# Designs tried in a protein design chat: miniprotein binders against q53ft3. Part 164

Target 1, 195 residues: q53ft3
Amino acid sequence: MFGCLVAGRLVQTAAQQVAEDKFVFDLPDYESINHVVVFMLGTIPFPEGMGGSVYFSYPDSNGMPVWQLLGFVTNGKPSAIFKISGLKSGEGSQHPFGAMNIVRTPSVAQIGISVELLDSMAQQTPVGNAAVSSVDSFTQFTQKMLDNFYNFASSFAVSQAQMTPSPSEMFIPANVVLKWYENFQRRLAQNPLFW
Below, E stands for the ipSAE of ESMFold2; O stands for the ipSAE of OpenDDE; V2 stands for 0.75 times the mean of E and O plus 0.25 times the DockQ between their complexes.

## First folded at step 17 (miniprotein)

Design N30 (at its last look DockQ between E and O 0.91; V2 from the best seeds 0.00; counts 0 for: pae E 6.7 > 1.5)
Fold by ESMFold2, look of step 17:
Structure N30 (fold): chain B 195 residues (1-195), chain A 107 residues (1-107)
Amino acid sequence: as target 1 above (195 residues)
Amino acid sequence: SPESYKKAIEYAERAKRYAEFARKYAELIAREAIKNNDPESYEEALRLFREAAELYKEAAELFEKAAELYEKGDKEEAEKLMEEAEKYKEEARELFWEALRLYEKLK
């Protein structure tokens, strides 16, 4: 349903679904992360009248999770960029991920997405500097992440003659990645918030 | 005990949320089936979401009845209802995930 992207890392598209309405992505080495992108994959929309509240969690000095509301994603705003660099020393906020059966690692932060009624989401207040507030800033950040992803994925390109048989591995043709990159750039220029 | 009552109420509220979630997906799928003029492709996923919603609703009602019995001090009967509610919840969860898996295939 959701993807999570961090600059310099491979996109995550397989959230840990910890409940029917709750999804989690692990972020190892979270101290080096300044921004995260959370987005809808486009295959399954939210039901009418619902959307997603997005939270960031990191372990405090005692190893206890600290959760902070970053913002929201909806069918009308299916992607969002969140700044988390200043949040790693902040206090927690009210959150719905309390006594969940979530696998926790002391050195790993998490992004949590809770599917909720839009009316309930309207009553929530994100931490003040988490969301990227400018379209120009959003566009620049997104372009950097696009370039980073394309360059990273391209570094693994091999010809068919160089491939080894590996029935347990999945592969993507390089031209699919290029086509996606070109299409995404075109759509971003038309509407920076399309994703 | 007060903790048993609170647990039963919490489980009832959770099951109600899941019933509503399943119902909303059923509504979404029904609209897509009409929009695409293809009710046959969506039929099984729609059926499973509706069934999951009903089972979550039944679980919620049983959890609420268990909470009432805990208040009256009838702990043995309350525990029986809690176990029955858990079975409905587990079945509903399985149907919900299968429905979602089928819906993903249609996309």
Scores: ipSAE 0.108, ipTM 0.579, lowest interface PAE 6.7, mean pLDDT 77
Fold by OpenDDE base, look of step 17:
Structure N30 (fold): chain B 195 residues (1-195), chain A 107 residues (1-107)
Amino acid sequence: as target 1 above (195 residues)
Amino acid sequence: SPESYKKAIEYAERAKRYAEFARKYAELIAREAIKNNDPESYEEALRLFREAAELYKEAAELFEKAAELYEKGDKEEAEKLMEEAEKYKEEARELFWEALRLYEKLK
């Protein structure tokens, strides 16, 4: 349902489903992360009247997770970019993920997505400066992210002859990724807010 | 105990959220089935989401009753209701995830 992307890292498409309405991505080495993109995969939409509240958690001085609301994703806004680099010293709550029995590694930050009613989401206030508001910053970030994704994906490109048989894994032809990248770049250039 | 009461309330609220979530998925796929003129492909997922929603609702009601009993000091009876509610929740969860899996296969 959701993907998470950090520049220079592999895209994560397999969230830990900690509850029916809660998804978690692990972010190792979170101190080096400036921005995170959260996006819908397009396979499963939100039901009508629902969206996703996106939270970031990092360990506090005691190693306990501090959760902060970054922002939202919806069917109408299926992706969002968040700046997390400045949030690491902030105050937060443990809700809505604090009460969940989530396997936590103290050195790993997490992105949590909570599926909620849109009306309830509208009452929530994201932490300041988490949302990347400038089109230019967004475009630059997206471009860097795409480049990093492409570079990363390409680094794993193997010929069919080099493939190790793994019946449980699906492979995407590199050309498909390239075409997607080119199309995305074109759309981004035409309208940075096309998503 | 106050902690037990708090827990019961939390579980009730969670179960209510899950009930609503399941219901909303049922509505979504019902509309999609109509739009695609393919009710048969969505029928099982629809059934399971609806059933999950009802079971979550029952779980929520039982958790609420348990909370009330904890407040009254009827710990033993409250614990029985908590256990019963948990059974409904777990059954609902299984149905919910199966429904979701079925729905994903339609995409």
Scores: ipSAE 0.455, ipTM 0.767, lowest interface PAE 1.0, mean pLDDT 83
ESMFold2 (binder alone), look of step 17: mean pLDDT 87; pTM 0.867

Design N4 (at its last look DockQ between E and O 0.14; V2 from the best seeds 0.00; counts 0 for: pae E 14.8 > 1.5, pTM E .681 < .8, placed apart)
Fold by ESMFold2, look of step 17:
Structure N4 (fold): chain B 195 residues (1-195), chain A 107 residues (1-107)
Amino acid sequence: as target 1 above (195 residues)
Amino acid sequence: SPESYKKAIEYAERAKRYAEFARKYAELIAREAIKNNDPESLEEALRLFREAAELYKEAAELFEKAAELYEKGDKEEAEKLMEEAEKYKEEARELFYEALRLYEKLK
């Protein structure tokens, strides 16, 4: 349903589901990250009347998660850029991820997405100025994001003959990624806001 | 309690949204069925999405009934309905994500 992009890294499209309607991306070496992009993949919209609240979680000095509300994604605004470089020592926000696992290393943070009713989302207050959006260049941003996704996903493609079995790892066949990319690009050209 | 009533209402609304979501997935798969290289596998995913939608709808109805019982002060019956609704919701979720896994693997 969702993608997460950090400059210079592979686009993540396989979120970990940690609770009903809650999805998480791990961000290793989060201290080197200044911005993250959270977006909907475009094949699965939110149910009508719902959207996604986006959180950033990092471990505090005791190793306990500290969560901060970054902002939102919706069917009408399906992508957003968030600045996180100034948030890694901030105060936590009220959040719906109370049962999330304790992070395993001090260098791994998380992006959490909670699928919620739009009315509930309207009553939440993000941490100040975390959201960075390029609305004037939405089509350009979307095209760059698609190109970035294809380039990074292609670098991780593994043929079936080269695959090593691991029950905790997920692999994406290259043809699935290419087909998704071409379908998404076609739909974007016909309706830039089809999300 | 008022919090239990609000929780039951919220759960009913979420279950209704997911029932419709599962229906939209079924519609997507139905439109692609004639173009698929392996239509039998996609037909199974379609069936699973439809079953999930039905179970989410049943859960929503039970959550609504539980909310009515909480408002009337019939707490013990409301809690029984909440537990039953949660079982239907969990079964629906299992079918939904299995259908999604099958659909993404085969499209």
Scores: ipSAE 0.000, ipTM 0.276, lowest interface PAE 14.8, mean pLDDT 69
Fold by OpenDDE base, look of step 17:
Structure N4 (fold): chain B 195 residues (1-195), chain A 107 residues (1-107)
Amino acid sequence: as target 1 above (195 residues)
Amino acid sequence: SPESYKKAIEYAERAKRYAEFARKYAELIAREAIKNNDPESLEEALRLFREAAELYKEAAELFEKAAELYEKGDKEEAEKLMEEAEKYKEEARELFYEALRLYEKLK
């Protein structure tokens, strides 16, 4: 249902569903993360009148999780970029995830998505600096993300001669990734908000 | 105890939310099936969400009754209802998750 993307890291498409209405992504080495993208995969929409409240959790000075509302995703806004690098000094609550028995690693931050009524979401106030509002910042982030993805994918590129037989694995030609990248860049240049 | 009462109320509220959530997915699927003129492909997912919704509703009612009993000081009977409600909730959860998985697979 949801994906989470950090620049330079593999996209996460398998959230841990910790409850019927709650999904969690783990973010190791969160101190190096400036921005995260949360997006809907397009497989399962929100039901009518519902959306997702996106939270960030980091350990406080006592190692206890602090949850902060970053913003929202909806069927009408299926993706959002959040700046998390400055949130360590913020105040947070343990709700709605604090009461959940979520396995936590002290060095791992989490992105939590809570599926909620849109009316309830409208009453919530995200932390002020989390939403990336500028198109320029969005474009820059997206470009960096794309570059990092391309670099990451390319790092696994092997020639056919170097391939070890693995019948259980599917392989994607590097040129397909490149074409995708070029097409994405073109679309991004035309409309930074095409997605 | 006041804590037990509070817990029971919290569980009831949660179960109600999940019932509504399951119902909303069922409605979504039903509409999609109509739109696509394919009522059969999503029938099982629809059934599972509907069943989950009913079980969550039953769980919620039992949690509420448990809360009332805790408030009256009937701890033993309240705990029995809590256990029963938890069974309904867990069954509902299994159906709910299966429904989601099935729905996603069909997309």
Scores: ipSAE 0.649, ipTM 0.862, lowest interface PAE 0.7, mean pLDDT 84
ESMFold2 (binder alone), look of step 17: mean pLDDT 83; pTM 0.817

Design N5 (at its last look DockQ between E and O 0.02; V2 from the best seeds 0.00; counts 0 for: pae E 22.0 > 1.5, pTM E .607 < .8, placed apart)
Fold by ESMFold2, look of step 17:
Structure N5 (fold): chain B 195 residues (1-195), chain A 107 residues (1-107)
Amino acid sequence: as target 1 above (195 residues)
Amino acid sequence: SPESYKKAIEYAERAKRYAEFARKYAELIARELIKNNDPESKEEALRLFREAAELYKEAAELFEKAAELYEKGDKEEAEKLMEEAEKYKEEARELFYEALRLYEKLK
């Protein structure tokens, strides 16, 4: 349902589902991360009247999680860019993850997404320095990503005859995906709005 | 039936997308298998990603068949296929998340 993208890293597309309505991504080596993109994959939309509150968590000096509200994603705003570089010593926010005391390595932060009623989300206030403009809608973001991926991957296609007999079918080497990801991440890190 | 047809196609497209991502992770793990000192855990993650991809593919095929049956007006049989496809999808989901749990520990 959700994706999480950090500059210079592979996109994460399978969140750890910690409850029916709660999803988590791990961010190893979080101190080197300045921005995180959270987006809808487009596989399952939010139910009508619902959306996602996005939180950032890091371990404090005692190893206890400190959760902060970054902002929101919805069917109408399916992607958002969040700045987290200033939050690693910030004050905690009210959050719905209180019953989920997930034990984890102290050097790993998390992005949490809680599916909630839109009316409930309207009563919440994100930390003031977290949100960076989300210029692209989920559809535009996804379209640009798919176009870039398709054009690049297609240039490296190999015949199945060299791997497995199936001349009517085309296969794509995995290293093409990695090269696209690394190049995309480099460009995104240089200009988050390059597309 | 147009609404049911559209839903079945949407679910088939989603299942295909997840099958593709599961195959991507399996390929990444296969390249790293030689370099890791815990090959049993990487081999298990590889096996789970491959199994999840197969189950997502089966779900996608059943969703597509259900769409065809909805188009022909065979509602009862289409609903049975949707239900079976959902079971494969849920099984694939569990395997996919388990594989990710193992993979993220090993990075």
Scores: ipSAE 0.000, ipTM 0.095, lowest interface PAE 22.0, mean pLDDT 68
Fold by OpenDDE base, look of step 17:
Structure N5 (fold): chain B 195 residues (1-195), chain A 107 residues (1-107)
Amino acid sequence: as target 1 above (195 residues)
Amino acid sequence: SPESYKKAIEYAERAKRYAEFARKYAELIARELIKNNDPESKEEALRLFREAAELYKEAAELFEKAAELYEKGDKEEAEKLMEEAEKYKEEARELFYEALRLYEKLK
């Protein structure tokens, strides 16, 4: 359902589903991460009236996880970019992930997505500096993300002859990814805020 | 105990959220079935989500009752309801995950 992308890193498309409505990505070496993109894979939409609240968790000075609301993804806004480099130990909430028995490594930050009602999401206030406000920064980040995604996807490209039979796996033709990439770049160039 | 009460309330709230989530998926599939005029596809997923939603609802009600009993100091009966609610929750979870997996495969 969800993907997570850090510039210069492989795209994560396999979130750990820690609950029916909660998904987690691990971000090792989080201190080097400036921005994170969370996006819907497009395979499963949110049900009507629902979206995803995106949280970031990092260890505080005591090594305890601090969760902060970064923002939201929805069917209408299926991707979002968040700046995490400036997030310092502040007033965090343990909810909605804190009470869950999530395997946590102190050196690993986490992106958590909680599927929630849109009405409930509207009452929540993201941390102020998490949203990428600069169009230029956004464009640069998005371009890096796209490149990373393309590189990632391409790294898994195999010929049909090289495919290992896996009935549980679906494969996307590389040309489809390329066309998507080209179309996305074109749209980005025309309107960096098209999403 | 206050902790047990808090736990029961938390579990009730969680179960309610899961019930709503399952219900919303069921609604989504139902609409897709109508739009695509493909009544055979996703029918099992729809059934499973609906069933999961009902079981989560039952679990939520039992957790709420358990919470009330904890407040009244009837710990023994509350614990029985907690155990029963947990069974419903686990069954609902299994159905939910199965439904989700099935739905993903149908996309």
Scores: ipSAE 0.051, ipTM 0.522, lowest interface PAE 2.9, mean pLDDT 78
ESMFold2 (binder alone), look of step 17: mean pLDDT 79; pTM 0.762

Design N6 (at its last look DockQ between E and O 0.16; V2 from the best seeds 0.00; counts 0 for: pae E 19.4 > 1.5, placed apart)
Fold by OpenDDE base, look of step 17:
Structure N6 (fold): chain B 195 residues (1-195), chain A 107 residues (1-107)
Amino acid sequence: as target 1 above (195 residues)
Amino acid sequence: SPESYKKAIEYAERAKRYAEFARKYAELIAREAIKNNDPEAYEEALRLFREAAELYKEAAELFEKAAELYEKGDKEEAEKLMEEAEKYKEEARELFYEALRLYEKLK
């Protein structure tokens, strides 16, 4: 249902569903993370009148998880970028994940998505400055994300001679990825909000 | 105990939310089935969401009754209802997750 993307890291498409209405992504080495993209995969929409509240959890100075509301995703806004760098442990608001025995590794931050009624979401106030509102910040993030994807994909590039036969796997020519990347960059430069 | 009462109420509220969530998915896929003119493809997922919704409702009612018993000081009977409610909730959860899996495969 959801994906999570950190620049320089692999996209996560397998959220841990910790409850019927709650999904969690683990973010190791969270201190190096500036921005996170949360997006719907498009496989399962929200039911009518529902959306997702996106939370970030990181350990405080005592190692206790502090959950903060970053913002929202909805069927009408199926993706959002959040700046998580510089989020200080504010006073832990009542968070929907607090009562759940989520196996937490103290060194791992988490993105939590809580599926909620839109009316209830409207009563919530995200932490300030978490939502990336500037087109410039969005463009920079997207560019870094694209670069990371390209670098990642390229790291697996092998010549035909180096390929190990794997009949169960399909291979994409690296040139196809490059062309896609170039086309995406061109579109991004023309309109950062083209998607 | 006050803590047990609070817990029972919390579980009841959660079960109610899950019942509504299951119902809303059932409504969603029912509409999709009509739109795509393929009711058979969605039939099992629809059935499971509806069944999950009913089981969550039953769980919620039992949790509420347990809360009332805790408030009255009837701990033993309250605990029995909590256990029964938990069984309904877990069964509902299994159906709910299966329904989601089936629905996702249709996309």
Scores: ipSAE 0.675, ipTM 0.873, lowest interface PAE 0.7, mean pLDDT 85
Fold by ESMFold2, look of step 17:
Structure N6 (fold): chain B 195 residues (1-195), chain A 107 residues (1-107)
Amino acid sequence: as target 1 above (195 residues)
Amino acid sequence: SPESYKKAIEYAERAKRYAEFARKYAELIAREAIKNNDPEAYEEALRLFREAAELYKEAAELFEKAAELYEKGDKEEAEKLMEEAEKYKEEARELFYEALRLYEKLK
């Protein structure tokens, strides 16, 4: 249902579904990450009247998860860019992930998406300046992240004959990444706010 | 009292949306079972998703009744219904999560 993109890393499209309405992505080596993009894959929309509240979780010094609200995605705004570099020592917020929380090894954070009523989401306030808001700044950041993603992912391209099996890892064919990048650039040029 | 009424209404609407969410997953999985021509492999997950949707619907009805009681000032009975509705909601969540586990094993 969701994808998670970090500049310089492979896109994640296989969220862990930890509850009916809760999805998580693991972010190893989270201390090196400054921005993340969360987006809808387009196969399963939110139910009518609902959307996704997006949270960032990191382990504190005791290994206890600290969740912070980043912002939102909806059927009408199916992607968002969040800045997380300033949140790695912040305070937690009220969040719905407690019962479905999965404790992992230190240095692994999570992006959590909770499917909630749009009316309830309208009353929530994201922590700090996590969302990138300006049209010009948003467009520039988005283009830079997309360029970095494409260049980084393409540098790891491997022919099918040369791949070594890694059953614990998921792989994305390079041509899928190129096609996605080309389509995204075309749509962004027509409407910088399409996502 | 106004806060309790608002909470009950919010929970009722949330439970209705969760019922729709569970139904949507059941529809998508039913289409996959047909596409793969293997309905037996998906049968238990489909049953659990459909049962979760029904339990969410029942929870929503109880939350709505609790909201009506809060509005009438019958706090003790309303809280009893809220507690019962929350138990139905949690059972629905357990079935939904189990259905997802079964479905993911088939993928």
Scores: ipSAE 0.000, ipTM 0.117, lowest interface PAE 19.4, mean pLDDT 70
ESMFold2 (binder alone), look of step 17: mean pLDDT 85; pTM 0.852

Design N7 (at its last look DockQ between E and O 0.22; V2 from the best seeds 0.00; counts 0 for: pae E 6.6 > 1.5, pTM E .754 < .8, placed apart)
Fold by ESMFold2, look of step 17:
Parts: C-alpha cells; structure tokens; sequence
Structure N7 (fold): chain B 195 residues (1-195), chain A 107 residues (1-107)
C-alpha cells in the first residue's frame, strides 16, 4: 500500500503491518536522514472518506519512543515530503500507536502510517516544520529526488548494441533521461517553484 | 463513557467505509468477468470480496449497537458487542486481502 524513500537508500515498499490500520517502516541510522518521502504505491487506494496520518518515532535518551505527527497522505495527495532533521529533539504529540514491544537499537527510528477517517485527520495538527515548508528545504529534496530518479532510470538503460526487438516493450534511452534532468535542473535553479 | 461512545461510532464508520470498498472491488470483477481468461480465480475473488463486504457490514452494525448501549449505560454488554465486532472486522480484513491476492493473480 505504501512506500518510504530516503535519498541515497533503496526504496522501501514492504511496510510492517502492526495493526489492521497501522503500517511501519524502520529507518536505521536515522540521525543521518534529513528528509523522508512517504507515498502510496497505487496498488490499493484508501477507502472513500479515509486517508493516512504519517508519524515519525525515534528513541529519546532514555530509550523511550517519541512520536510526532508529520502530516498526511490521501488519495488526492498520494505523496508527501517530510523534514525530520529538526524533529530528533522535538516534543512528542498525540498518536494512535501504542507501546510496541520490539527490541530496537538506539539508532533506529520509525515512520508510522495510520489509516484514519478524514474527519478525524482534519482535527490533527502536525508538528511545526515537519512538512516541507521552505523553498530551501524543497529545493534540496527536489535535487536529491532528481538525482535518485536519474540513477534509478539509468538502471533500465540499454546500449544500442544490447537492444533486442520486442513489440510489447517500451525503452528509455539514457540520453533522453539525462537531457530531461539537465533541463529540469536549469529551470529549478531559475524558479524553484516553477511546477 | 463519552470516549467509549465516540470510539464505537468511529469504528462503525470505518467498517462502513471498508464495506463500501470491498463492494467496489466486487463490482469491478462482475463487470470484468466476461472478458477474463481465468473465470475460476475471478469467481473466487468475487465471492471473497462479497463475503468481506458482508462481514464489514456486520461489524459496523455491532459497533453501532455497542454505541447505543454505551449511551444507555450498559457498559458490560456494550464491551461484549465491541469484542464481537472486532472479530468480524478482523475476519473481513483477512478475506479482503486474500481476495486482492487472487484478483491480482487473475489479471
């Protein structure tokens, strides 16, 4: 149902389902992570009238979990970028996750997604600065996302000598992706919000 | 208590949304059944989606009855209905995921 992406790491697409309506991704070495993308895979949408509240959890100095609401994903907004670098010393918030008796190292945090009614989500307030809210944060993440996409797409590239005839398959030459990346990068530098 | 009443109402609404979701998949399969080349898998997925929808509906009804009992102060009986509704909800979820697995294989 959900994916979790951190720049420079493999995408996670196999969340732990810890309850009927609750999903968790582990984030090892979370201190090195500044942003995380949470998104819907597109295989299973939310039921009508429902969406996902997204939380970040890390252990405090006493090893106790601290949970913070980052924001939301919905069928109408199926992905979101969250800044977590400033939250690793923040205050906890109300959350639907109970205590979990899972042994974790102090360097492992979690992203939690709780499937909830939209009416319930409308009364929740994310912690400040969790969502991407500045041009600088958005620009940094966008650049890292574009680099990650280029590396991912390049893994499907074939040389002309390696191409095989296949009428049912579509191919992307690496130079097309590079040209797109270069043009996009120039436009983003001129106007970070040109979308 | 007011919190128990609110929780029962929330759970009833959630179960209704999942019942409608399961019915949507059953409708999709019914429309597509004429064109698929593995009708046994589609028929089984259809049966499971329909069963899941009915179990979610049963759970929703029990959650609503529990809310009514909480409002009247019958806490002990309301908690029994909440427990039974949870059993129906969990069974419905299990059938729903199995139906999805079969549907995706048959596509």
Amino acid sequence: as target 1 above (195 residues)
Amino acid sequence: SPESYKKAIEYAERAKRYAEFARKYAELIAREAIKNNDPELYEEALRLFREAAELYKEAAELFEKAAELYEKGDKEEAEKLMEEAEKYKEEARELFYEALRLYEKAK
Scores: ipSAE 0.061, ipTM 0.563, lowest interface PAE 6.6, mean pLDDT 74
Fold by OpenDDE base, look of step 17:
Structure N7 (fold): chain B 195 residues (1-195), chain A 107 residues (1-107)
Amino acid sequence: as target 1 above (195 residues)
Amino acid sequence: SPESYKKAIEYAERAKRYAEFARKYAELIAREAIKNNDPELYEEALRLFREAAELYKEAAELFEKAAELYEKGDKEEAEKLMEEAEKYKEEARELFYEALRLYEKAK
């Protein structure tokens, strides 16, 4: 349902579903991460009237996870870029992940997506500096992310003859990824804020 | 205990959310124009979401009853209801996850 992309890292398309309405990506070496892209894979949309609240968790000085609301993804806005660098441990707001026994490695940050009602999401206030507001930085970041995604996806490209039977896995033809990439680049060039 | 009561209420609220979530997926599936989907997997996913929704609803009701019993100080009976509710919740969860998997596969 969701993907997570960090520049220079492999795209994560397999979120850990920790609850029916909650998905988590692990981000090792989070201190080197400036931006994260969270996006819908397009396979499963949100149900009507629902979206995703995107949270970031990192260990505080005491090693306790601090969750902060970064922003939102919706069917209408299926991707978002968040700046996570410089997020200081603010006062931990009530986060939807707090009561869950998520196996946490203290050195690993997490992106959490909570599927929520759009009306409830509208009442939430993201941390102020998490949204990438500058078009230029956004474009550069998005391009890097796209390149990274493409490189990542391409690295897993195998011929049908090389495929090992994995009934639990779905395979996407490389041409589909390429076409998506080209279309995305075209749209990005036309309107960096098309999403 | 107040903590047990709070827990039961929290679980009830969560189960209600999950019931609604399952219902909403069922509605999504039911309304979606199936052009290229596997119709068998699609219908199975729909069935499972509906079933999950009902089981979550039952779990929620039991958690609520457990909360009431905790508030009355009937800890033993409350704990029995909590255990029963948890069984319904876990069954619902399995169905929900399978439904989601099937839905994704059907597309």
Scores: ipSAE 0.575, ipTM 0.827, lowest interface PAE 0.8, mean pLDDT 83
ESMFold2 (binder alone), look of step 17: mean pLDDT 83; pTM 0.825

